# VH-VL binders against Mucin-19 (Muc19): the designs that were tried, part 29

Target 1, 175 residues: Mucin-19 (Muc19), of Mus musculus (Mouse) (q6pze0r851to1025)
Amino acid sequence: STCHVYGEGHFRTFDGESYSFDGLCQYTFLEDYCGQENGTFRILIESVPCCENGLTCSRKVIVTFQDQNIILQDGKVTAVQTAESTDCRERSANLYSIHTVGLYLIVKLLNGIILIWDKYTKVSVILDPSWQNKVCGLCGNNNGDLKDDFTTRHSSVAAGALEFANSWKTSQECS
Short names: E, the ipSAE of ESMFold2; O, the ipSAE of OpenDDE; V2, 0.75 times the mean of E and O plus 0.25 times the DockQ between their complexes.

## First folded at step 20 (VH-VL; framework fv_denrakibart)

Design j3 (from m3 with light chain S32D; at its last look DockQ between E and O 0.76; V2 from the best seeds 0.80)
Fold by ESMFold2, look of step 20:
Structure j3 (fold): chain C 175 residues (1-175), chain A 121 residues (1-121), chain B 113 residues (1-113)
Amino acid sequence: as target 1 above (175 residues)
Amino acid sequence: EVQLVQSGAEVKKPGESLKISCKGSGYSFTDYWIGWVRQMPGKGLEWMGIIYPGDSDTRYSPSFQGQVTISADKSISTAYLQWSSLKASDTAMYYCARQEWYPSREAFDIWGQGTLVTVSS
Amino acid sequence: DIVMTQSPDSLAVSLGERATINCKSSQSILYDDNNKNYLAWYQQKPGQPPKLLIYWASTRESGVPDRFSGSGSGTDFTLTISSLQAEDVAVYYCQQYYSTPFTFGQGTKVEIK
């Protein structure tokens, strides 16, 4: 299953819902926390304007996976073990791979998540089948049911994309 | 029917500008890359560059960077290849071709019929 | 840039006989993470645009006769036409799409002897 965003916030969820949302903040694209403390990853996105407000000319992607922090920005990728880790040893081993192949920068996580970025505005995520019903965020919940794709951060089903997407904002001070 | 239809043959003089077109139909135009390939008379195929019409992400072969401009108008499902000042060495057949987003085929699966550009005094 | 070298430049084969075209890349075009070789083969008949025959080095495109097969991995690849037919007279190109700029081999012209 695939979720993507491109341009000025043209989304397609894992379950096939298409919507537009051109928010200016940082949002949860996909995570497995979903209101609980025991998640293993988050993928956050930010639209990067290059001119007038509301215009997207790039996209920043932040992946937290275990104690790793992978940032896709300005056509480049940076990976570092997070300072928030309680593990005092370096774990730069095979938790993920980063490779430029074809037209893409591809991050493959050990947990079966593949992130594809064109180094511009388009970001796609492909989930291994084991992730069905285990995710949430702007990509929806991957349960095969379009009727609950607009499930907010607080587990309610929004009537429209604006309420849904704003619920996934990571900082309440951004407006 | 999935197809790419290119604009007709052109006969031009050195120094003139030119914009040729490639119109996609029968598929979601913004979901596929459109590449441009040159074939000089009696020669092989050369990849010139590629565009993703969905967000205008554009890449050029170093051999063609600064020589041409690749663009698209997604509202009419059309990609373009343009020169600001043609040279006699630009005489060639120019193809557009479609390429899928990762992880499908990713090779050029559909080709336009070609546009012959002749540049002579 | 990844250089793609084909051999031979031209090949004359009797009807019904086997034609073999080789393609070598200057570096590996195998992507280890998906275990796929980023190589395609195209057929270009006189006066026509190229047509995709094979992608991922060995996967036939829909509608391509089974006499066409691709093989190889890493840097060395082969297109085989097991029983040449009259309509197979064309120029054949290999292409890598592993790394930009994408590049083609110089082409192999296949003719009937």
Scores: ipSAE 0.754, ipTM 0.890, lowest interface PAE 1.0, mean pLDDT 89
Fold by OpenDDE, look of step 20:
Structure j3 (fold): chain C 175 residues (1-175), chain A 121 residues (1-121), chain B 113 residues (1-113)
Amino acid sequence: as target 1 above (175 residues)
Amino acid sequence: EVQLVQSGAEVKKPGESLKISCKGSGYSFTDYWIGWVRQMPGKGLEWMGIIYPGDSDTRYSPSFQGQVTISADKSISTAYLQWSSLKASDTAMYYCARQEWYPSREAFDIWGQGTLVTVSS
Amino acid sequence: DIVMTQSPDSLAVSLGERATINCKSSQSILYDDNNKNYLAWYQQKPGQPPKLLIYWASTRESGVPDRFSGSGSGTDFTLTISSLQAEDVAVYYCQQYYSTPFTFGQGTKVEIK
């Protein structure tokens, strides 16, 4: 199953639901916490507007996996462990691997999650079948039913894309 | 039927500007990259650059950077290749071709029929 | 830039015989994580645009006859036509899409002997 976003916030969930949303806040793209205390990963996204016209010129991605924070920004990847940032363009033998191939920067996590970033606005996540019904966020819940893809952070089903996406803000103070 | 249809042959003089087009049909135009390939008379294929119509992300070959402009209008499923000032050396066949996202095959699976550009005094 | 070099430049083969075209990349185009080679083969007949034959070095495009096969890994690749047919007369190109610019080989002209 694949989820992706591009441009001015065009999303396609794992279950195949398409919607558009382009907020200026930080949002949970994908996680396995889903309202629980126990979780293993979180992928956050932020749109970076162009200074000239206000259109989305890039999409920043932050991956939290175990004790690592992987940041995709400005066409580069950096990893922060215990608050110290390092440039990690090479493979980490333990938790993740990074490779630039074709038009994309690919991050493969030890848990089998693959993140694809074109260093611009396009972000995709590929999940293996083991992640069925175990995730939440802007990518939906990956349960095979697109009717409930708009499940909010509060475990309710939103009526529309705006309500759905806003529920996944990392900070409610952001508007 | 999935296809790319390019604009007709062009006969131009040095110094003139030109914009040729590549229109996609039979598929979601914004889900694929569109590449441009040059083929000079009797020569091989040269990768010029590529654009994602969905967000207009454009990547150029260093050899063509600043020499041409690649653009797209997703509202009419059309990609463009343009010159501000043609040279005789720009005489060639120009192809557009479709490329999928990773992890798909990412090769050029659908090609336009080509646009012949002739530049002579 | 990754340089793609084909050999030979031209090849004459009798009908029904095997045609072999080689393509070498100046650096490896194997992606270790998915074990795929970012190589494609194209066929261009006279007066026509190129046509995709093989992608990922060895996977045939839909509709491509079984007589066409791709092999190789890393830096050395081969396109094989097991039994050359009259309609196979064309120029064949390899291309890497491992890194930009996505460079092509210089092409190999295949003719009937």
Scores: ipSAE 0.861, ipTM 0.937, lowest interface PAE 0.6, mean pLDDT 94
ESMFold2 (binder alone), look of step 20: mean pLDDT 93; pTM 0.947

Design j4 (from m3 with heavy chain S56T R105K; at its last look DockQ between E and O 0.71; V2 from the best seeds 0.79)
Fold by ESMFold2, look of step 20:
Structure j4 (fold): chain C 175 residues (1-175), chain A 121 residues (1-121), chain B 113 residues (1-113)
Amino acid sequence: as target 1 above (175 residues)
Amino acid sequence: EVQLVQSGAEVKKPGESLKISCKGSGYSFTDYWIGWVRQMPGKGLEWMGIIYPGDTDTRYSPSFQGQVTISADKSISTAYLQWSSLKASDTAMYYCARQEWYPSKEAFDIWGQGTLVTVSS
Amino acid sequence: DIVMTQSPDSLAVSLGERATINCKSSQSILYSDNNKNYLAWYQQKPGQPPKLLIYWASTRESGVPDRFSGSGSGTDFTLTISSLQAEDVAVYYCQQYYSTPFTFGQGTKVEIK
């Protein structure tokens, strides 16, 4: 299954719902927390405006996965790893890969999540089937049912995209 | 039916401008890249560049950077290749072709019929 | 830039016999994370646009006859026409789409002997 966003916030969820939302804050694109504190990853997105015209001309993506914090920004990728192993010599476990292939920068996580970024505005995420019904965020819940694809952070089903998308904002300071 | 239909042949003089078009139909235009390929008379294929009409992400081969402009108008499902000042060496057949987003096919699966551009004094 | 080199430049084959075209890239075009070779083959008949035959080095495009097959990995690739037919007279191009700029081989002209 695939979710994507491009341009001025044109989304398509894992279940195929298309909507537009042009928010300029940070939002949860996808996570497995879903109202609980016991999740294993988050993917956050921010639209990055061009200088004076204010239109989106890039996107910042923040991936947290175990002890990894992977930042996609300004056409570049950086990763920060906390050394959490009990033996430094044995901490070289490969939890992710980052490659530039074709037209894309591709991040593949060990948990079966593939993030594809064109280094511009388009971000897509591909999930292994094992993630069915285990995710939430702007990408929807991946349960095969369009009727509840607009499930907010607070577990209510919004009637429209605006209420749904704003519920996934991560900072109340941004409006 | 999935199609790319290009504008007709052009005969121009050096120094003139030109904009040729490539109209997609039968598929979601914003879900595919549109690339441009040059074929000079009697020669092989050269990748010129590519655009994602959904967000205007545009990439050029270094040898064509600054020599042509690739653009798109997604409201009419059309991509464009344009020159501000043609040279005789621009005489060639120009193809548009589409390329699917990762991870499906990423090769050029559908091609336009080509636009012959002739530039001569 | 990744240079794509085809051999031979021209090939004459009797009807019903095998035609083999080689393509070599100047560096590996295998993406290890998806285990796919970013290599395509195109057929171009006189007066026509190119037509996709093979993608991912070995996957046949829909509607392409099964006498066409692709093989190889890394840097060495082969297009095989198992039983040449008259309609297969064309120029064949390989292309890498692993890294920009995408590049084509110089072409191999296949004709009936």
Scores: ipSAE 0.762, ipTM 0.895, lowest interface PAE 0.9, mean pLDDT 89
Fold by OpenDDE, look of step 20:
Structure j4 (fold): chain C 175 residues (1-175), chain A 121 residues (1-121), chain B 113 residues (1-113)
Amino acid sequence: as target 1 above (175 residues)
Amino acid sequence: EVQLVQSGAEVKKPGESLKISCKGSGYSFTDYWIGWVRQMPGKGLEWMGIIYPGDTDTRYSPSFQGQVTISADKSISTAYLQWSSLKASDTAMYYCARQEWYPSKEAFDIWGQGTLVTVSS
Amino acid sequence: DIVMTQSPDSLAVSLGERATINCKSSQSILYSDNNKNYLAWYQQKPGQPPKLLIYWASTRESGVPDRFSGSGSGTDFTLTISSLQAEDVAVYYCQQYYSTPFTFGQGTKVEIK
């Protein structure tokens, strides 16, 4: 299953639901916490309006996996462990690998999650079947049911894309 | 039928501007990149650059950076290649071709028929 | 830039015989995580645009005859036509799409002996 975001906030969930949303806050793109404390990873996204007209021309991605923070920004990747930051474009320990291939920067996590970034606005996440019904966020819940893809952070089903996406803000103070 | 249709042959003089087009049909235009390839008379293929029509992300070959402009209008499923000031050395056949996202084949699987550009005084 | 070098520049083969074209990249175009080589082969007949034959070094594009096959890994690749047909007269190009710019080989002209 694959989830996509690209352009001015066009999303396609793992279950195939398409919607548009282009907020200026930080949002949970994908995680396995889903209201619990025993989560193992979190992928956050931020739209960066770098154009004069205010259009999104880049998308920042932050991956938290175990004790690692991987930041995709300005066409580069930065890995931060604890308090130190390191520019990593190759394998870092056994937790993840990073490669630039073709038009994309690819991050493969030890847990099998693959993150694909075109260094611009396109972000894709590929999950293997083992992640079925074990994730949440803007990518949906990956349970094979389109009807509940708009499951919010509060475990309710939103009526629309705006309500759904806003529920996944990392900070409610951001508008 | 999936196809890319390019604009017709052009005969120009040095110093003139030119914009040629590549229109996609039979598929979702924003699901693929569009690349441009130059082929000078009797020569091989040269990768010029590529654009994603969905957000107009454009990547150029260093050899063509600043020499041409690649653009797209997704509303009409069309990509463009343009020159501000043509040179005689720009005489060539120009092809557009589509490329799908990772992890698909990522090769140019569909090609336009080509646009012949002739620049002479 | 990754330089793609084909050999030979020209090849004459009798009908029904095997044609072999080599392509070498100046650096490896193998992606270790998916174990795929970012190499494509194209066929260009006179007066026509290029046509995709092989991608990922060894996968045939849909509709491509079985007589066409791609092999190799890392930096050395081969396009094989097991039994040359009259319609196979063309110029063949390899291309890497491992890193931009996505460079082509100089081409190999295949003719009938």
Scores: ipSAE 0.875, ipTM 0.945, lowest interface PAE 0.5, mean pLDDT 94
ESMFold2 (binder alone), look of step 20: mean pLDDT 93; pTM 0.949

Design j5 (from m3 with heavy chain S56T, light chain S99T; at its last look DockQ between E and O 0.71; V2 from the best seeds 0.78)
Fold by ESMFold2, look of step 20:
Structure j5 (fold): chain C 175 residues (1-175), chain A 121 residues (1-121), chain B 113 residues (1-113)
Amino acid sequence: as target 1 above (175 residues)
Amino acid sequence: EVQLVQSGAEVKKPGESLKISCKGSGYSFTDYWIGWVRQMPGKGLEWMGIIYPGDTDTRYSPSFQGQVTISADKSISTAYLQWSSLKASDTAMYYCARQEWYPSREAFDIWGQGTLVTVSS
Amino acid sequence: DIVMTQSPDSLAVSLGERATINCKSSQSILYSDNNKNYLAWYQQKPGQPPKLLIYWASTRESGVPDRFSGSGSGTDFTLTISSLQAEDVAVYYCQQYYTTPFTFGQGTKVEIK
């Protein structure tokens, strides 16, 4: 299963729904919380506009996985863990790997999630089959059913992409 | 049928500009990279650079940086290779080729037929 | 830059016999996380564009005859044509796509002896 976004917000969900959404806030790309407090990961995205014309020139990606916080920004990656959860840097290497291979920066999480970034605007996520029916966000719910791909944060099915995508905004005060 | 169809052969003089094209069909043009490969007469293959038409992400081999411009127009599924001022040493066959996004072949799986560019006085 | 070196530069093989082409990279092109070698082999017949034969060092592209096989890992790779046919007269190139700039070997010309 693959989901992606590129350019001016051109999305394709895990179940194959394509839509465009040109939001400039931070949104949940993918998570397993889905209305519960005991999720294990979140992937958030932000479009980074060009200095002069407001078009998307890059994308910021924030991956929260257990006590790790991995930030993809400005062609670089920063990976840190919180102070109260920090034991040893060697332990963090077992939770994920980060490599530049081919044309991509690739983050592989131990839980079977692979994040691929071209260091520009395109971000894609590949899920291990074990994640079927267990995720939500701008990537849809990965249940094989296109009819409910526009399921909002509040579990309703939106009539269109705009309502669906805005429901995944992480802050109501951003517009 | 997945195809890359390139523009026809060109005969030019040094100092002239040129823009050759590579049109993709039979697949989602914005989901694949398009690379350019030079083959000088009687010589091997040289990777010039690559573009992702979906967002115009463009990478050049250091040997070709500043020598050519790679671009794309996704509305007509076409990639371009462009010179502002041709040199006689630009005489070569130029191929475009498609490359899949991770994790697939990631090699050049579909090639255009080539565009012969001849630059002579 | 990763330098790709092929050997031999040319090879004459009798019809029906085995042809072996070697390719060496100046550094490892194995990606440990997916355990794949980022090496491709291309065939270029006279007057034609290159054609993909093998990717990931050993995976045959669809429609490529079984007589073509790739092997090797890390820095040393081999393309084998198990029973050379007349239509296999071509120049063969290896290519790494592990890191930019992507680079090709210098080519190996295969002829019928």
Scores: ipSAE 0.738, ipTM 0.883, lowest interface PAE 1.0, mean pLDDT 89
Fold by OpenDDE, look of step 20:
Structure j5 (fold): chain C 175 residues (1-175), chain A 121 residues (1-121), chain B 113 residues (1-113)
Amino acid sequence: as target 1 above (175 residues)
Amino acid sequence: EVQLVQSGAEVKKPGESLKISCKGSGYSFTDYWIGWVRQMPGKGLEWMGIIYPGDTDTRYSPSFQGQVTISADKSISTAYLQWSSLKASDTAMYYCARQEWYPSREAFDIWGQGTLVTVSS
Amino acid sequence: DIVMTQSPDSLAVSLGERATINCKSSQSILYSDNNKNYLAWYQQKPGQPPKLLIYWASTRESGVPDRFSGSGSGTDFTLTISSLQAEDVAVYYCQQYYTTPFTFGQGTKVEIK
């Protein structure tokens, strides 16, 4: 099962729902917290607009997995463990691996989640079947029912894409 | 039918500018990359660069960086290859081809018919 | 850049006989995570654009005859035409798409003996 975001905010959820949204805040793309205190990973995305026309020129991705923060930005990947940032383009035997293949930077987490970034605006996440109905965020809930893909951070089903996406802002003060 | 249709043959002089086109049809244009490949007369294929029409992300071969400009207009499903100042050495057949996203095939599965560019004084 | 080297440059084979084309990459184009080789084979007939034959080193494109097969891994790859047909006269190219620029081999011309 694969979730996509590309271009000027075109999304395709794991369950196959398509919608468009291009906010300028930070959003939860995918996580397993889903309103609980305990979780194991979180993927955040931010659109970076072009200075001149306001179109999305890039999409920053932040992956939080265990004690690691992996940041995809400006065509580069960096990992922050504590207070120090390290440029990681090599395989980490313990928590994740990073490869540049073709046009993409691929991050594979130890938990089996694969993140694919074209170093620009396209971000994809591949989940194995074990993650069925265990995730939430802009990618939906991966439960096989696209009718409830717009499940908000508050566990309600939004009527539209805007309400849905806005619920997944990491900060409600951002507009 | 899925196809890429390129603009017609061009006969130009050194120093002239040129912009050739590649139009996709029969598929969602923004779901694929569009690459450009040069083939000089009697020679092999040369990868020039590639563009994602959805956001105009463009990657060039170092050999062609600064020598050409690749662009796209998704509203009309068209990719472009252009020169600001042609050289005689630019004489070649130019192909466009589409490429799928990872983790799909990522090979060039559909090709345009080619545009012959002849540059001579 | 990854350099792709084909051998031979030209090959003459009798009708119905096997044609073998080799392609070598200057570095491995095997992606360890998915165990796929980022290698494609193309056929270009005179006056035509290239046509995709094989991708991922060994997977035939839809519509490609069974007589075409791709093999190899890492840095050494082979395109085989098990029984050469008249319509197979063409120049064949390998291409890696593991690292930009996505370089091609110099091509192998296949003719009928």
Scores: ipSAE 0.875, ipTM 0.945, lowest interface PAE 0.5, mean pLDDT 94
ESMFold2 (binder alone), look of step 20: mean pLDDT 93; pTM 0.948

## First folded at step 22 (VH-VL; framework fv_denrakibart)

Design f1 (from m3 with heavy chain D31S; at its last look DockQ between E and O 0.73; V2 from the best seeds 0.78)
Fold by OpenDDE, look of step 22:
Structure f1 (fold): chain C 175 residues (1-175), chain A 121 residues (1-121), chain B 113 residues (1-113)
Amino acid sequence: as target 1 above (175 residues)
Amino acid sequence: EVQLVQSGAEVKKPGESLKISCKGSGYSFTSYWIGWVRQMPGKGLEWMGIIYPGDSDTRYSPSFQGQVTISADKSISTAYLQWSSLKASDTAMYYCARQEWYPSREAFDIWGQGTLVTVSS
Amino acid sequence: DIVMTQSPDSLAVSLGERATINCKSSQSILYSDNNKNYLAWYQQKPGQPPKLLIYWASTRESGVPDRFSGSGSGTDFTLTISSLQAEDVAVYYCQQYYSTPFTFGQGTKVEIK
């Protein structure tokens, strides 16, 4: 299953729901926390506008996986080890791989998640079938049901894309 | 039907400016890349660059960087290739072509009919 | 830049016979994670734009006759026309899209002997 965001906030969820949303906050694109304390990864996205009129020129992506923060920004990838990590950076080499293929930067996590970034506005995530019903965020819940793709952070089903997307803000203070 | 339709043949003189167009129809124009390919008379294909009309992300071949400008107007599903000052060596057929993005097929699957540009004094 | 080199430059084949075109990349265009070769084959008939025949080195585009097949991996690729037809007279190009610029081979002209 594949989730996409591209252009000026066009989304396609894992289950195939399409919607448009172009907020200027930070949002949970995909995670497995889903309201619980125990999670293993989180992918956040932020739109970077070109100008004051709100046209999106790029998307910043932050991947949190184990003790690694992988940041995709300004056409580059940077990896930052969390302060709590006692592991050597050399060990992190086994947690993820980075490849540039064609127009894209591809980050493959040890857990089988593949993140594709065109270094601009297009972000895609590919999940193994094992991730069915185990994720949440702007990409939906990957359960094969389009009807509940707009499941909010609060485990309710939003009536529309705006409500849905806003629920996945990392900070409710951002508007 | 999915198609790319390019503007008509151009006859120009050296030093003149030119902008040719490539209009997409039958599909979501903003969901695909549009590449430009040069073919000089009797020669092979040369990848010039590519643009994503959805956000105007544009990437050039080093050989064509600074030589041409690729742009797009998504409101009318049109991509452009332009020169500020043509040279005789710019005489060629120019094709636009559609390319899907990862993880889909990334080859040029739909091509325009081509625009012949002739530059002569 | 990845240099694509085709061989031969021209090929004359009798009708119904096999035509083989080779394409070599200056570096591997195999992506290990998805095990795909980022290679396409195009057919360009006289006075027409190129037409996609094969992508991912070996996958036929929809509508392409089964006499066309692509093979190879890494740096060496082959386009095969199992039984050359009159309508197959064209110039064939390989292209890599593994890294920008997405370079083409110089082309192979296929004619009827």
Scores: ipSAE 0.882, ipTM 0.947, lowest interface PAE 0.5, mean pLDDT 94
Fold by ESMFold2, look of step 22:
Structure f1 (fold): chain C 175 residues (1-175), chain A 121 residues (1-121), chain B 113 residues (1-113)
Amino acid sequence: as target 1 above (175 residues)
Amino acid sequence: EVQLVQSGAEVKKPGESLKISCKGSGYSFTSYWIGWVRQMPGKGLEWMGIIYPGDSDTRYSPSFQGQVTISADKSISTAYLQWSSLKASDTAMYYCARQEWYPSREAFDIWGQGTLVTVSS
Amino acid sequence: DIVMTQSPDSLAVSLGERATINCKSSQSILYSDNNKNYLAWYQQKPGQPPKLLIYWASTRESGVPDRFSGSGSGTDFTLTISSLQAEDVAVYYCQQYYSTPFTFGQGTKVEIK
């Protein structure tokens, strides 16, 4: 299944719901925490405008996966380990891959998540089937049912996209 | 059903401007890339560049950067290739073609019929 | 830029016989994460636009006869027409779409002997 966003906040969820939301804050695009502390990843997204009244020129994407923090910004990618550790695990090469292929920068995580960015406004995420019913955020819950795709961070079903999308803001101090 | 229909043949003089069109139908125009390919008389195919009409993301081959402008008007499902000042060396057949977003085919699956541009006195 | 080189430039083949076209890229076009070669083959008949035959080096496009097959990996690729038909007279192009600018081979003209 695929979720994407492009342009001035044109989303399509994993279950096929399309909506528009042009927020200026940081939002949870996709995560597996969903109100629990035992999650394994988050994908956060921010729109980067060209001008005050104009179009989105890019997107910043932050991927938290295990102790890695992968940042897609300004056409570049930076990966930083988020904790000091004496753990003997091998560094990034076995946990994810990052490649430019065709028109895209592609991040493939070991957990079966593929993130595709065109270095401009479009971000797509592809999940393998093992993620059914295990995710939440602006991409919806991936349960095959359009009726509850607007499930907020607080587990209620919003009547419209604005209420739904703003519930996924990561900081209430941003307005 | 799915098709790309290009504007008709053009005969121009050096120094003139030109804008040729490629109209998509039978599919979601904003969900596919539209590329432009040049074929000079008796020669092979050259990739000129590509646009994603959904957000106007545009990429050019270095050989064509600054020589042409690729654009789209998604309200009428139409992509454009334009020159501000034509040269005789621009005489060629120009094709538009569509390309799927990752990870489908990603090759050019549907081609327009071509627009012949002739630049001579 | 990735240079695509085809051989031969032209090829004459009797009806019903095998035609083989080679394409070599100046660097690998295999994406190891999906194990796909980003190589397409197009057919261009006289007076017509190109038509997609093969993508991902070996996957036939819908509606393409099974006498057309693609093979190879990395830098060396082959298009095979197992039994040439009269309607197969055309110029054949390989193209990489691994890295921009996308590039085509110079073309191979296939004729009936």
Scores: ipSAE 0.721, ipTM 0.874, lowest interface PAE 1.1, mean pLDDT 89
ESMFold2 (binder alone), look of step 22: mean pLDDT 93; pTM 0.946

